VHH binders against Putative ABC transporter glucose-binding protein TsgA13 (tsgA13). Designs and how they scored, part 4

Target 1, 363 residues: Putative ABC transporter glucose-binding protein TsgA13 (tsgA13), of Haloferax volcanii (d4gpw5)
Amino acid sequence: TGGDTGDTDDTEASETTASEGTTSGTTTGDVETTDGGGPSEGETVNAAWVYISEIGDLGWSWAHDQARQAVDEQYDWLETEYTEAVAPSDSERVFEQYAQGDVDVIFGTTFGYQDPMYAVAEDYPDTVFEHATGYRTRENMGRYMGRIYEPRYLAGQATGMVTENNTIGYVAAFPIPEVVRSINAMALGARSVNPEATFKVRWVNAWFDPPTAREAANALIDEGCDVIAQEQDSPAAVRAASDAGVWTSGYNAPMGQFGGENYLISPIWDWTEFYGPTLESLHEGSWEADAFWGGMETGVPMLDEWGPNVSQEVKDQVAATEEQILNDELDVWAGSAFEGESDEFLFQEMSSFVEGVEGEVPS

## First folded at step 3 (VHH)

Design b44 (from b0 with E50A K59Y; framework vhh_ozoralizumab_d1)
Fold by ESMFold2-Fast, scan of step 3:
Structure b44 (fold): chain B 363 residues (1-363), chain A 121 residues (1-121)
Amino acid sequence: as target 1 above (363 residues)
Amino acid sequence: EVQLVESGGGLVQPGGSLRLSCAASGFTFSSYGMYWVRQAPGKGLEWVSAISSGGSLTYYPDSVKGRFTISRDNAKNTLYLQMNSLRPEDTAVYYCARGSTYYKWGGYDYRGQGTLVTVSS
């Protein structure tokens, strides 16, 4: 056995220790000081974020940091800190340093942090850990991700409606289930409104490599793709598409400024709808390890703003399909090889393309 | 096609309370952050409160913090503003506004027709 070990009550012990330390003679930037008549001291939750990229990536790390800033501003009992540009190989040290301090919760925001965070969580049962994109939990360690395939399907409909060549390019990071799931959802969306749409995929083999992403986008355009989608932590492929005058859809963060007149819409993240409730549960002492897998109904995965030249017909089609998804009237995977598959399979085991995606997933 | 219809305004005495409602239609209400904004006679628009798409975060300027509470019912496509301890300076037309998906706490793209709140004397 072994299982998920730890102690969910550790969060309360850590919160009590951190709050007491913060209110007992440290600088208390978000804790109100009472004037005479006896002390009225708030509790403080100390939260740390660990990012794989620099916040200026305008992608994945940026989206998480926007949410960190929003919750910091919202809650006077919350103090936040972060470390950026942490490679998975350096992450165990960073998690351990935070856990040795007075931090109540550590949010690790990339798939490669799984084993380092899981190891540190065992050694620091009084600290709560939350792993974005993770697949393992402990009593003191949760995992969270959004069903980005829902807004990806919707963006896919837009690509299928605007393509004239029926050839859509996708600049992808790694051949892992998370990415294959996004490609497949977009292809299903495009083919739901245009059965002749096809997708060509190029693999960057990096989350953040703007020069290689630009080269991949340009190669796809040279092969006849008149729409470029991407799954990267930068707007490089969106910029390349804009420069070539072809339609484009981004990822993670709003990229309209980079797509210009050819911008469609992008799947993006609003992580405040996860971090807010999670931090409140820690403050209230009700936190429990969970495997959050939220769809568009949660507000976490969503769409940004339409580009300036997208027709009302495209907008109306996408809006109608979004209503069906939100009302639980449409299964994105219905009619595909993945119809009826479990959330566990969708999350961890999807390794093949749906009809309409050219080639095979690299091994 | 986007429609926001405010209700609940009226005449109230200082120190009184009112609850405003906004019925939303023509869009997926649960996907958008929402605002209450107001315009006092002879003045510009002033934001009064903001709420995230799922309702987890709320924001208030100091002028109303502690007195006003924004809330939403996504199942009913309805936004609310509970106004307590009303002051003469709260006299304004109150508008329900849809936040953009991108700028839910910093901007809005559609506004309703408004409902008048008059705080007597």
Scores: ipSAE 0.000, ipTM 0.242, lowest interface PAE 14.5, mean pLDDT 83

Design b45 (from b0 with Y35S E50Y; framework vhh_ozoralizumab_d1)
Fold by ESMFold2-Fast, scan of step 3:
Structure b45 (fold): chain B 363 residues (1-363), chain A 121 residues (1-121)
Amino acid sequence: as target 1 above (363 residues)
Amino acid sequence: EVQLVESGGGLVQPGGSLRLSCAASGFTFSSYGMSWVRQAPGKGLEWVSYISSGGSLTKYPDSVKGRFTISRDNAKNTLYLQMNSLRPEDTAVYYCARGSTYYKWGGYDYRGQGTLVTVSS
């Protein structure tokens, strides 16, 4: 995903770093929208999205942009624009430019935008700000993220059921709570149906680095992994697994076309279920800053479609567990070291692996 | 092995009602959330309704909310869609779909052959 490890060099994808300062936004629209002030109830809403990578990443930024396009088509009162390939170091300028223009709300979609957006929000109290993966709020600034560990747990069950070597590889971005949480949830899911399942993790140290992600996947396959999962903003590890004839689970966006005959299922994002209600609240004049942390019941984190060769037994197991999650009948963390931990801990403090994940989280 | 067989479609006047049924076999019906999806002539698939495995949770898009009601009978392995206040734009082939999908274009892994609903005078 587009999260920040607290080290700017580690958070920026190579593509976005190389493309610093690139913008591709649409023209700001309605002359009736306010500059630095919000619309009155029922007035046109002008919304801007700021992306860390090119939309063509087929990952995190792509998923947000699919939702932007969907809400733009759905609401006649909504005008949308965006800027892609914005490094955190360039983001304060982009936020200021939008806040000085006719935008009512600015969505910043990577962890590294936290400090720049928080600073700009202070200077533009009549503009609404929303920060994906953020950890701070203010009167005019909310934060949002989904509990992707829920569909990770479900995808984990599929990996645990299809593995013959009991060795599953995970191509991971950075050793931060967001990623550790996903690895742990997948391992718990796999072990819920296969207690012998083990996970081997390789760290790319980038959100978007297709060549390095591919090499990490191949290295895991060479070590005996017969299933490859990933947490990258590209399908590179999924393609590598498919090329090697190894089962695979992707992330962020549907990756069935890249996994082919070896595709299992992936945790993905439907941000339409967050952006729709948020924009409606702005249109109605009822928006309030919130720390959205939605599970699968919200529709935000979800699963895509099954691969063509996945057995009915695997599908039945996952379906039964998904319904328990949707009905609040299953706690993903039950029986683990993290049972009973707060949402705040799950969101920003998880720093160790559960049983079944080999090694330690790097310092 | 998985089979979904829809029935109950037909010609109905605007403002009328129809109830669709879907007979499921080849899997443990009570383990799956189920959906209804439709396809109007010349258009793509549109999700119409979702119901959880136990029936405690239902979801609808705004286009049918308040007019359509999804329900299920796990003892009979049957899914239902009660359609009230039908409009010409509800004309479509309606498919019973298996999946844990809960939004307008969700992932489903199986759908039936469909049943045609025509709303006209």
Scores: ipSAE 0.000, ipTM 0.217, lowest interface PAE 15.4, mean pLDDT 84

Design c1 (from c0 with S30R; framework vhh_7z1x_3)
Fold by ESMFold2-Fast, scan of step 3:
Structure c1 (fold): chain B 363 residues (1-363), chain A 121 residues (1-121)
Amino acid sequence: as target 1 above (363 residues)
Amino acid sequence: QVQLVETGGGLVQPGGSLRLSCTASGFTFRSYGMNWVRQAPGKGLEWLSGISSGGSLTSYADSVKGRFTISRDNAKNTLYLQMNSLQPDDTAVYFCARGSTYYKWGGYDYWGQGTQVTVSS
């Protein structure tokens, strides 16, 4: 990537197929575009992940850890480590411990790490920080998230097609733009194929609280919901739906095991498609702070596999719409109050429900 | 039903290039890592290359590293293998094979019928 003949230190895997002496760069005339530190080109990259939950949560932390394991296996120049079950109140100390060590990059994977990571990043300008779901950046601190509203829309179509009561329950984490955006996208998807579909939302006020999530799911089922969707870092709501014999869609990680015969499909994460390129840029010395906001075309937000009893009609409908999303031919927000809003608005400012979602977003 | 169909094989002279394609159907292509595997006459299967579900991670056998490039187009449900600097010992039937879900490509549970590549002068 330095403009040489393929003899870069961090990637010289083999001889080039066809080569010619092309334009060489200026021997001087480096224009600084890389910001925030990192290792020298060709050196070992040491990366640390900090997780809010145990990696056995089979949800958010699990999905990030699967990607950590995949990149660790892929790159012989990469050393990885992690700390799990780190509450936001303990996270500043953990980030500082890693920054004081030989770690080149620290990935913090929950919204509550925002202020602790931002503070530590200021004190350790030679360490690179990346914050999943974050909204603040520094020259040595990036943020990353995927447009999960795209697979939410698709899962929403499935919920709209299978509901018989036209009442779908959603077990939600916090009344913040990230969650409101997901609820709205699912409702738009459901209503695109079933205009009578309605959504009832219950707020857990936690990312990981399996007992409360299960209670919320059961309350929604008691209110007539015959489909349960969720936005939690555990499969508890999916399991509750399965136990009650109602359709279910999960989140974060494949949850077919917990939904069983009532499983539809879930929006999930393949963070490998973010971590791979990010770590390669660090290895090459080309990393720059960014605000990654990738859609399904990046492979980061995606759908898992269909449940065993989902009809071919449902699968065909979702596949056709997915093709439109992958080809950039579908605007999820078209025809809604949010049509034409900026990416910044969608990421940070969405605070009201679309038509079909009962009630109002709590303040 | 899961189907993988390889195309693009043929006769090529040493030093030449070929691009193989594999069209997938009957499963969610974007959710699976994919592989290219070959079998030369009278020999066993040789894994050549793997690619992650979204395409950001790739891996290659030492025998083809720097000469072959794996890529995918998830919108078209198609896997590719660009083969450069072909040698007579690259003569084989080339198979695409479905790997693991998400994050990685290891293992093979489905593969195509194969496409013949013959490198000779």
Scores: ipSAE 0.338, ipTM 0.701, lowest interface PAE 3.7, mean pLDDT 87

Design c2 (from c0 with S59K; framework vhh_7z1x_3)
Fold by ESMFold2-Fast, scan of step 3:
Structure c2 (fold): chain B 363 residues (1-363), chain A 121 residues (1-121)
Amino acid sequence: as target 1 above (363 residues)
Amino acid sequence: QVQLVETGGGLVQPGGSLRLSCTASGFTFSSYGMNWVRQAPGKGLEWLSGISSGGSLTKYADSVKGRFTISRDNAKNTLYLQMNSLQPDDTAVYFCARGSTYYKWGGYDYWGQGTQVTVSS
C-alpha cells in the first residue's frame, strides 16, 4: 500500500518562481515554494493535534495537550485545535478534514497513525505533518520522539535501590521497540546499583485500558513484585501499586498524586521543548522535515518530582547519574548487548530483552 | 545520492539456491536496518526478512523461515540474502529496502530497482 517505492521523493517542487530570491529545488534541494512551505512569515499559524485517547487520561494525550496549551498561551500568532479519542481506523478521515480546512500543521500523536498520516500527507503537500513515535518521513512530514530511555534508566536506579524482593513489575503496552527499549533501560538502571534486581513484564496490549492495567499490576504484586513500573496512558497501575502499599514509578505525566506515600519518580514528557521550536520554524517559513530524537539535554524527556518518602541516598545517586547523562559521560547501553548500536537501531529495532528481564519479547 | 543496487538473480531449478546482494551508497549503511521484499507477477509486495543496523538481530516471514538467511557486511556496504530450497512460488522480483524497522512490513524510505528470480524446471 503506502511507500512501496520511495516515499521521500513524492512531493514535487517548483523551479524558481517570479518571486525575488525564491530558490528552485527538487525534494532534496532548497525549496521556498507553496508546495510544503507552510504559512508565510508573520502570518497566523493554525495547528491541530489528534489524540488517540481523551485528554483526561492523565497520561500520553494529556502530556501532549499540556504542551499545546502552553504554546497557545505563549504565541499570539498561533491558533490551536484538537480532536480526542481518534482510533487509527478513523484517523485518515480526521487528518483529511484538517488538511482541507487550511490547517498549516497537523500533529498525530500515536504509533497507529503512521500509515493514515503518510497517505494524507501525499495528497496535501501544502500541509505540514508531524508524527510522534513515527518511523517514516516525507518532504511535508516529519517524525518526533524523545530518548525516554534516559529518564527510564534513572527511574530504574530508584527502583533497584528500594526493592527488598529484587523483583520489579512492569505493566507494558505493546511488544514494540519503543516499549522494549524502555523496559531494557529501566532494567539496566536498576542493575547498575543492584545487580540482583529482576523485572517481570505483563503486556496489556493497549495504550489506554485502565481496568486491564490495574489487573496486570495486581497480578505482578501477587507474584512478589514490591515495585510497579508502567508504560500506559493512564495512572491505573500507579494507583493499584499505591493501594497495595507497593513502590511505584509512572510514565508520561507527573503521577505523584496517584502514587501517594509510595511514589518514586516517573519519566515524563515536556513536549513544549519540541512544539515551540517546530511552530517557530513554521512561523518563520524555515520548517523542514526532520526525525527528532532528543535526549534529556533537549528538555523533552525528563523526570518529574520525587515522592515524599524517597531517601536522600536514592535522590543523590540518581542526581549524580543524571549529571553524567546530561554531560554525555554515560551511555545507557554501555556493557549491554546493545552497546554501540546506532540511534536508528535504538529508535526502531530493539526487539529483545537485556539480562535481568524475565522471559522473551512476544513475537 | 542514496542508491541501492540488487544483483544475483536468475533462473534456478526447484530445490536450488541463489545468493542475492544489495550494494548501498550515498548514506551511512551501518546506521540503518535493511530489508528484503519481493513482488510476484500480478501480486502485491511481500516482506521477507530484515536485519538490524549492526547485524546481530534478524527477522523472517513465516514463508521463508529456515530456507532464507539475511546477512550484511557493513565494511562493504552490502546486504545479502542466501536463498535455499527454492520453490516455484518464490518466483518474483526481489528488492532491498532501507527501513527504520527490521522486523515488520513497512517504514521503507529507499528501494533498489529489483532483481528477477525465476524458479522453474
Scores: ipSAE 0.000, ipTM 0.151, lowest interface PAE 16.7, mean pLDDT 83

Design c3 (from c0 with L57S S59Y; framework vhh_7z1x_3)
Fold by ESMFold2-Fast, scan of step 3:
Formats: C-alpha cells, sequence, structure tokens
Structure c3 (fold): chain B 363 residues (1-363), chain A 121 residues (1-121)
C-alpha cells in the first residue's frame, strides 16, 4: 500500500515526454531522510552481502560477488564483507549479527530472505537493508531487480544470424514463465532477423546441475542444433557446445572463457550499476528506500563481450537493435502473441511458447 | 489482510500419502497463480509445483513429478497438493506462495507460515 504521491511536474509537459514513468514515486509532502541511518557523509561505509549459494556457482551469487569486489576496488571509503551458503532458516541470525556490528548496509540476494530481512530491518532502524528480488520495503529497506528479457532478445538475434541449420538448442532450468519468457524473448530476437530460425528446448529441472546440463546440450547437438543457449547457474552447456564446435550463448555471468572460438554473447548481470550508485548515495547521506526495476538503460541487465569469431555484420545488427531498446523505440513483444499484455500477465501467466519454439511448455 | 494458511501436514510412513491445503483470504484468489515450495532440514527452498490462476496449466519439479499433484478450487479459495509415494527425503516444511512460479526467488509476494511434513517409520 502506497500513499498519494505529489508530482511537481507540469501535467501538460508530461504528455510530451512520452516517459513510461519512474519506477518509484517521490513523496513531495514528507521528505524522509534516514537521519542516523548509515555512515555520516564522507565517512567509511561498511557493507555486507548475504548469498544463498557459494560464489563458485558461476551464476547468480557469483554475479553479485563480482560486483561487490568491483565496488570494493573502486571506492577507497568502502569496506565489504560477505557470507555465502546461507539458508533462509539461518538468514535472520546472519542479518542480526551484521546489524549488531559496524555494518551500515546489508544486501540480501534471495527471495527466501524476505521475512527475516524485513523483521530485522524493523529492529535496526539505523542499518540500511537492500533485498534483491524482494517485494516488501521499509523506510530503511529497499528492493531491486532487472529486466533480463531485453538482452535475451539481442542474444537471440546473434543466434538467428549464425545458425546454418536454423535449429537452435536451449538448455533450460524449469518449465516456469521466468524461463518461458526468456526462451520466447530469445526466439523473437532470432526470428526478427531470420524468420526460419527454430528452437528446441531441454529441461534440466535445476538451476545448478552441470552433468545434466552437459547431457542436455549434447542431446540437442545430436538432434542437429548448431547453436546452444542456456539458462543455468553453470557454464556446463557452454563448455559442451565449445567441445562440439557449435556456437553458444551463456547466462548470468560472462562465459567467453568456456565458449572459446564458438562463443557468441550472453545476457548477464552487472550489479555494479546498482551497487555503485546505492553505495554512493549512502556515502553522501542521500539514500532512500526504492523499488528498483531496471532495463538495459540502467546497465544492470546487459550483454557481455563478443566471442572472437563473431562477424562485424552480426555485431552491427545487435548494436542497432540495442540502440532502439535504449531509446525506448523497440517493444520486445511487438508482433508476438504477447503484444499488449500486462506486466502481470508476462510475469505470472506466460505459459506458452511463441512461434518458432518447438513443442509445448510441460505442465 | 492477505493471508495464506497451510494445513494437512504431519507424520507419515514411507510410501504413504498426505493432502496439503492452503486457504487464501484477503485477495481475489482466482486472479493469481499459486505455488508449493518446501524447505528440508539444513537445505534451501525448493520449488515443487505451480498452477495458473484458472487451473488450466500445472508445472512440477522433476523430484516430485508423477508423485505429487497440484490443484485448486477457486470457489473455495483453496490450493491443494496431493502427495503420494512419500519418501524420507520429502521431509520438509511446505509453504504455499502467491504469484509467479517464475522469478526463481522474486516472483512470490505472499507466503503462508508453512506446515511440517515428516516421513519416517
Amino acid sequence: as target 1 above (363 residues)
Amino acid sequence: QVQLVETGGGLVQPGGSLRLSCTASGFTFSSYGMNWVRQAPGKGLEWLSGISSGGSSTYYADSVKGRFTISRDNAKNTLYLQMNSLQPDDTAVYFCARGSTYYKWGGYDYWGQGTQVTVSS
């Protein structure tokens, strides 16, 4: 439940801007400062990260930790620490231990931390909390996530341009709409430049299962796929594609070292573009709780670096489309069965494939 | 005022069956997807099953496919999980959750308090 937020902007001017609006409203009547929350302006910021898995997953937790390391190196006034492999049942204790120490901000990186973090935030109003994938906020607690389907569409164009068999394999985690949406966005991207491109999907039924992911990739290659994409928290499918000499696209983290000469590009997370500005606001005493939901314009969901053998023609095509996305000139879902659907439908009810994806989503 | 209340947990022998229920209140139940998630002792959350708002689409984790069945009764604001051929490793706290099955850890906006299932001789 939000209150009525004042907008000081001229309503006639807002019609001209064609803006989709800000992700969070600014309260014009009540200026709430976290007075006493976090460090004094210009003093050292102590920040802690809490991870559900080990950093060695080369996926979700790894991507957050790379950003932690990057901001630690970037800011002389920042000191960072972390705890990995924290089950939700242990998380309240870990949050409370950090809040009782000299930590100014605590980043919790899984949805299962929601209730523990929200409870601890109430008891420690001088500590700032940020919850990746969360839904509840407090005066001292924000939440954040990014729109990964945008770089999926762009990686999809690359797959559509390099395939010679018009058959692209996708090693997928679970038959759930987060994954169906990513598959569909990639297929729409591929078919935007190659109308004959088709996708074959294999389901691992795990986020992290390298042997099963490798087996799925090899099965798709045996079926004639000359490009392998994946949605896993490991590089196993990318390695399998590289070993077989077929093109590949990864997920979550840069996987160029595993794809070798057959690497295309991957949708990845650059959490530095969220953590950097957030930590700067804490250092400057200007931090406010927010519900960050950013696209590629924020730099958070993004593409990694091109593989060494990708042609300039492919790079130019993707760059032109990326410019359209960044300038709000392209709707990823335009021309699809899902054009004009609400965010709620896209998030909760997308349970079918777009044209070009073989088979049906398992029920 | 949104509430989700799980019932039907308990102690059961290996090979046995249980039916979990989740009663929803404070929102239009028929407008939201619903999920079952569990947490085994010493482990993280494991998504088990999801069902679309109208009940026409169901999804299962491989670990429970063929043994568990998700269903809903929108007239009664109730979500069900029929659990058959229970194994000791099914021992966990079982939660119902409103919203997308579909954000890994980010798509659920309300959770029940959980119900304990123990599979032991």
Scores: ipSAE 0.000, ipTM 0.139, lowest interface PAE 16.7, mean pLDDT 82

Design c4 (from c0 with S30R L57R; framework vhh_7z1x_3)
Fold by ESMFold2-Fast, scan of step 3:
Parts: structure tokens; sequence; C-alpha cells
Structure c4 (fold): chain B 363 residues (1-363), chain A 121 residues (1-121)
């Protein structure tokens, strides 16, 4: 049955200019045309994404935008728009401008958007908000993140099996729980198959800084690391490892083309498994706020494809362990200092390394 | 509150087909991975198949791979299991189970009542 399409919205108004021109200028689709009416069962859904960086990062923002494009292609009742390069300090204005327009749902995709989005959600109760990496909800605001530590543990087993020096390098972004959790999971995975494996961490202090990430990777290789893993929004560390002929694991997006002959496998994001069902629920009028914390069983955090020189023995080991994780026969944190800790603790409070990771988390 | 209700079971001849449905209510169905599990007479629980929240990723036990197909319709809050080439040893009670989105795959926090499937010559 058709919904009430109203005539409240003014088609001359453009939500795109709301960001004071910080949008990259690549607006496609019917963004400047609206049917009005807000979210109703069976009506057009208008969705906006707000990104901290440019989509060309081939990392976090890229992964979210791949999913935006995929759902836009999949659903003829969906219209999407986005704004790039929005610093947290500018985000409240961007959220407010979208909420004042004909947008039904606003996806904010970085941790720093928490307080700005939470404030705007209070003032616009008829607009739906979803915050990636968020920790607070409202009746009209959900939060979502994936348990990337599961595929990180599996990639860790691969690193532990191929290292000959028992010294694995990790090029990391910031010393925050999200990153510490990923480092710890990889180390536990590696040590589950190779108790002598050790990890050396270098901090870039940026999500996207390819020159500094490359320098960090090369420094780790110079220190004897024969495997390089990373947590960056670029393939720079993967390329550095490939250039040096050492094994490598990436992050966020498939990086096989950059790792070449030395590529192992990477934890990646398939956000279509979250955005698709969320948008369908809005289209059907059944959306409700949730604290999505999905593991590999959801398809959100996953592994990409194996590199060309990875042995069948490594693949078989990882496949067997993946099956155990999926069947609740193996807990990533079992036997560690974090065994039995709540997901709230793991999400927000993890600030120390497990055994096998060299040094201390910077404070 | 949370409910999972299976339907579609029954008596079928060897080589036949059945389609099971599981209707979910009381939670955000789209946010959870879903599973089919069975229990044959006098045996323990056997996991058969799982599906991701968006429906793109599926997994199957070797015993049913190539014969059973899992799918979901998030708009209808419904999970399906298409069962083909049924064998007498597929006789079991079939359960719909919600996987925790918060901690563990297979750490099921809600189960349906089950639906009986009997494959008999």
Amino acid sequence: as target 1 above (363 residues)
Amino acid sequence: QVQLVETGGGLVQPGGSLRLSCTASGFTFRSYGMNWVRQAPGKGLEWLSGISSGGSRTSYADSVKGRFTISRDNAKNTLYLQMNSLQPDDTAVYFCARGSTYYKWGGYDYWGQGTQVTVSS
C-alpha cells in the first residue's frame, strides 16, 4: 500500500551545500530532488553518510562507501548522498543540516562523531541516526561495529605459521582500545600455533599517513620482522613489506594487489551486511535502535582472499580455527588476561598488551 | 518477548523435499546471524547451517552441503531452510537459533520450539 508522500519538502533546497563546501563535489543520484514525507512503510528512503576522510583512502571511509554504492545499486527505493573529510569539530553542523532536510537516516562513521551526533539526535527525533564505533544510543539513534578481532586472530595464525624469525611487525594507528584489541587478537592467534612468536608495534599516530606508515614498516623490517601487519587507512605498509620481500597482512579492504607474492590475508569490512538490513527495516517501517556488535557470523568483519604463495597447510589451519570460532568452540580471549571480560570492557577499556607483544601501550 | 517459531515440518518420503520457516519477533532480526540446528532421536544437537545478518554469507555442515539451502527475508523477519534429497537419517527436530551478535557464534541465546521432520520409507 502506498505511503503519504506529502508536499512538505522544498525541491529547490539542497542538503549538499550544508557542509560549507567540504563535500568533495561528487554528488550523484537524486540528492537535489526530494519526494518529501520522511520515512514511511514502502516510501523512498533517503540516506546520508558522513566520512572523516576522503573515500580515496582505500581504508575505513572507502569500505563504508563501497557498501553505500552497493546498497544504492541494490535498492530502487533508496537514494544516497555523502559528505567527505568532516572533522569531528565540523560534524554537528553537517548532521544538523542533513536532519533539517529530507534525509531519513544519517550514518556517522567515526568515533569522534559520538557527542555531536548524540546532541543532534535529541533535537531531531523523527530522523534516524546510526553511529559506527559509537557507545551510546537513543530511541532514534543506534550504534554499530564489528568484532574485527575474530578475523584478526585468524590472520594472526597465518603470520605465526610463516614467520621464520618469530618477530612480527605491526604498524598501528593510535593507542586506543579498538587498536589494542586488534593487536592483542593477532598476537593470540599467532601464539596459538607458534608460542615463540613476538610482536613489535610502531605507532603512526594517524589513521591515514602513507609516508609515515611506510617508514614504520621499513623500521620494523630493519629490526628483523619478517612479517608486517598493519592498522592504517592505506596500503602503504603492505606495499613496503612487498617491496622488501617479507610477508604481509593488510586491513579494511582487500590488499592482495599491493602485497603481491608475499600477501597472506587481511581482516576486512563488508558493511553491506549491516547497511542492507538496516535500510530494509527503515523501508518497512520496522527500524529500532540497536547496539550492533557483529562477529564473522554476520559477514561484517571478514577475511579477504589468500595470497598466491600461502601453503595449503596454513589455509587448512585457519579454516579449522574459523570453524571453531563460528561454532563457539573457541573464544579468542580464552587463556589470556582478558578471558571472561565483558564486551563493554573489550570495546572501551582494553589498554594493555597480552603476552608476546613487546613493550607497553603508550599512555 | 523474544520468540522464534518454526513451521514446515512433517512426514516426507526419502528423496523428497521440505521448506522450513522460522518467524522471529521481539528483537531486531536484521542485526543477528541465524542458524538451523537439529536433534535426531537419541543423539545430541547438530549444527546444520548459518546465515549472516544481510544474507550474503552462508555456511553448511558437510552432512547437508549441496542438499540444504539457508535463506532469510529480513523484511518479513523470517528464516528459511530448503531441504532437498532428504534421507532417513535427516529425521530430527529442527530448531531455529539466534546467534549472539555480542560475543559468540554458536553461543545461542534464543531457540525456537522446534519442528519435527520425519523421513520414512
Scores: ipSAE 0.000, ipTM 0.384, lowest interface PAE 11.2, mean pLDDT 84

Design c6 (from c5 with D50S T59Y; framework vhh_5c3l_4)
Fold by ESMFold2-Fast, scan of step 3:
Structure c6 (fold): chain B 363 residues (1-363), chain A 121 residues (1-121)
Amino acid sequence: as target 1 above (363 residues)
Amino acid sequence: QVQLQESGGGLVQPGGSLRLSCAASGFTFSSYGMSWVRQAPGKGLEVVSSISSGGSLTYYADSVKGRFTISRDNAKNTLYLQMNSLKPEDTAVYYCARGSTYYKWGGYDYRGPGTQVTVSS
């Protein structure tokens, strides 16, 4: 993710009509379009991804790039390219260069790209823009994010069931609504099965800073945390927990290889469930700007595989709760201070901790 | 309780075909990506094929691409693997798994007991 919080008021996203229609795109997509083609042939779609970090981060940018590779292989009519390690301050130039070229859609993948992408979209109305974690839209610019708080709640149950010290550490990026929401969901999950569970938070003030994340994890372990969760674009905190022999939950991408024998489970992203339908709509000429905010029912936010030493009791508890979430039988925020809050509030305005999280969100 | 039950394995001659089925229960099948994973004697697990929750996206390992077809019937909670032009090196225990990961070797949380496929004359 990354970037400044940017708590400014722009309600254009709330005005965006949801994209309508599902296309198979398969029959048209199977037709090669190299020299014009007939009335059943589509045009080649050229798509570019802009990443805040290197693909080798094994986290946020890696998860987006796995999906880019998957859709590139799936669709004969799709050509993909990417630029990695693009700071928000450099992003306007990169977006403009793609928009001036033969690119039909540009996916920007960090919060800090909001203002640069929104500005470039105004100047290039024939280019489609999609902003992951964004909050503003235009006729040619959509936004997308998943309700990661759902799998975070489930991972929280696992932490609450395995802790023996009732003290769980959370290595967090920035004190912004996205992160506060994840912390709160995990705490609610843990406390749903263990009312004595408490969370201690340490702020890295970066999305990708492995040395600082590792130091934060070790400090939490020194304070008595026997479970380490994290919200970073690297496995550093998961590795630190594994090295110390304490339970761990990661983020963004499967981190089982780094958590080893102490791995629980992590909330992760399957962006293919967003990119696939979006690219099909572009190929068919039916794309409309949307404010995608999908839960686990979409397949976008999900859980990875269990660690090798997690008990069947823990697995069964989480599976039962996951089924309730998928059937709309469980509201993660029910019984909390945030019960009944709008999707816009949950997305943009959550700024305080729920009961069980130590301290207060920094100003 | 999540349950996955494979069927359709057996002995087949090189060049032959088999169709594997996996009956799923204990969860909302239509909300999960699914995979077929295999383990040959003395080897590690290999993801053979994956399919998205809605069926629109599929993955195939290079070793089986063009020969195997994954499909699903969400109304029947059933996953399928159509295996054509079978080779001796396809001999393995085949597992139905809940979860899909594109170009990853894991990312599933449950698998069935497996069904043996033997390709030999």
Scores: ipSAE 0.005, ipTM 0.407, lowest interface PAE 10.0, mean pLDDT 84

Design d2 (from n9 with E99S K107S; framework vhh_5c3l_4)
Fold by ESMFold2-Fast, scan of step 3:
Structure d2 (fold): chain B 363 residues (1-363), chain A 124 residues (1-124)
Amino acid sequence: as target 1 above (363 residues)
Amino acid sequence: QVQLQESGGGLVQPGGSLRLSCAASGFTFSSYAMSWVRQAPGKGLEVVSDISSGGTYTTYADSVKGRFTISRDNAKNTLYLQMNSLKPEDTAVYYCAKSGRYYYGSSSYYPDYRGPGTQVTVSS
């Protein structure tokens, strides 16, 4: 009160309050077992999603929630619920509450849920658990993730073909392996069709900071970048590129409406291609724990729609390369310093740039 | 098979310093990100700091940023945590942890295996 709030008034925030999810009540756990987890064919499937953040707009949790909504609309036998803004320290309680209810499967969507979900899965063997970005499994707990570097390589080819200055900007979140891998894949893609292409990187040091992302994009444009790519949970850099008349590629969700006439294409997530088959297996009584690591052949990591002014030559080049990726005829990392590296290395340990990316990864 | 053994804990005055060490064995230490996590009395686990397999990337919880420094010596299979300007609120059991994957939605790696822990007590 008093209206003298200073710090909070100027704090960056644009999210709606969480708590739009519905949860089933907690029930005394039944000792009944399921032979393989989940309900038998013809029974209603009750599924719950647990999100680290507010669902928000065009971010990671948003992409998972779009898929939840899509499968809910698709399957008459499916009922879904969710809880958002669940910190890892609170997640064990949330998982346990769902497991004690009438929920057949619980999807946890951040790596920080690993130990809490693993512990609850042991105590509730009749409930199925699935962990996005997870490492550990149980008989009743699977893990899943997608190889987003594949569509990033393809978007990279588009950037390499449209650049006239051979200088492409990348607005990046954090200097961590996930982001370095995406930058490197895009640079390899661009250089596969344009050996003169170079990348300049600016670090936001946040997944969601629209004003800083916009400033980073504008700084790159001022330095001569005529294409702006980004890895952020907002379209701010895409919008900045569009406003400046510069080509742009987004991330995570379709951003064509923000890129306008200068939109190329973006690597995005379609989690419906994982959730659909998984829920169908539960409905049929055939679910088994798996370590899903899907490329574009699964439909999970994919490209959105082309921008309105992208030439047929660019589209044809990307389509031809996409066909090679889908047929396992192209290794994204071939000819680079990372050729032959394990999936574990690619996921966790990539800490240096490939040729064509300016500078060094910050420490 | 995987073994992690912490040392260097103890009783220290507020404003003091401690250096924790963790000896790792049973896995290829240089291939995994490592973390320090802690558990204060009556509280849940908190990831304090983590470091990538090669040492290039480090992160810190807001509660310790600017006061703690994580480092590693891959030749010796050893992880370190230098703790400066210690506060009573830092009192906890500190665990060395092997991380399997990056923690998405934050700038940290999440642990999949932990050592037995070492007690740090900050008291006036």
Scores: ipSAE 0.000, ipTM 0.162, lowest interface PAE 13.4, mean pLDDT 83

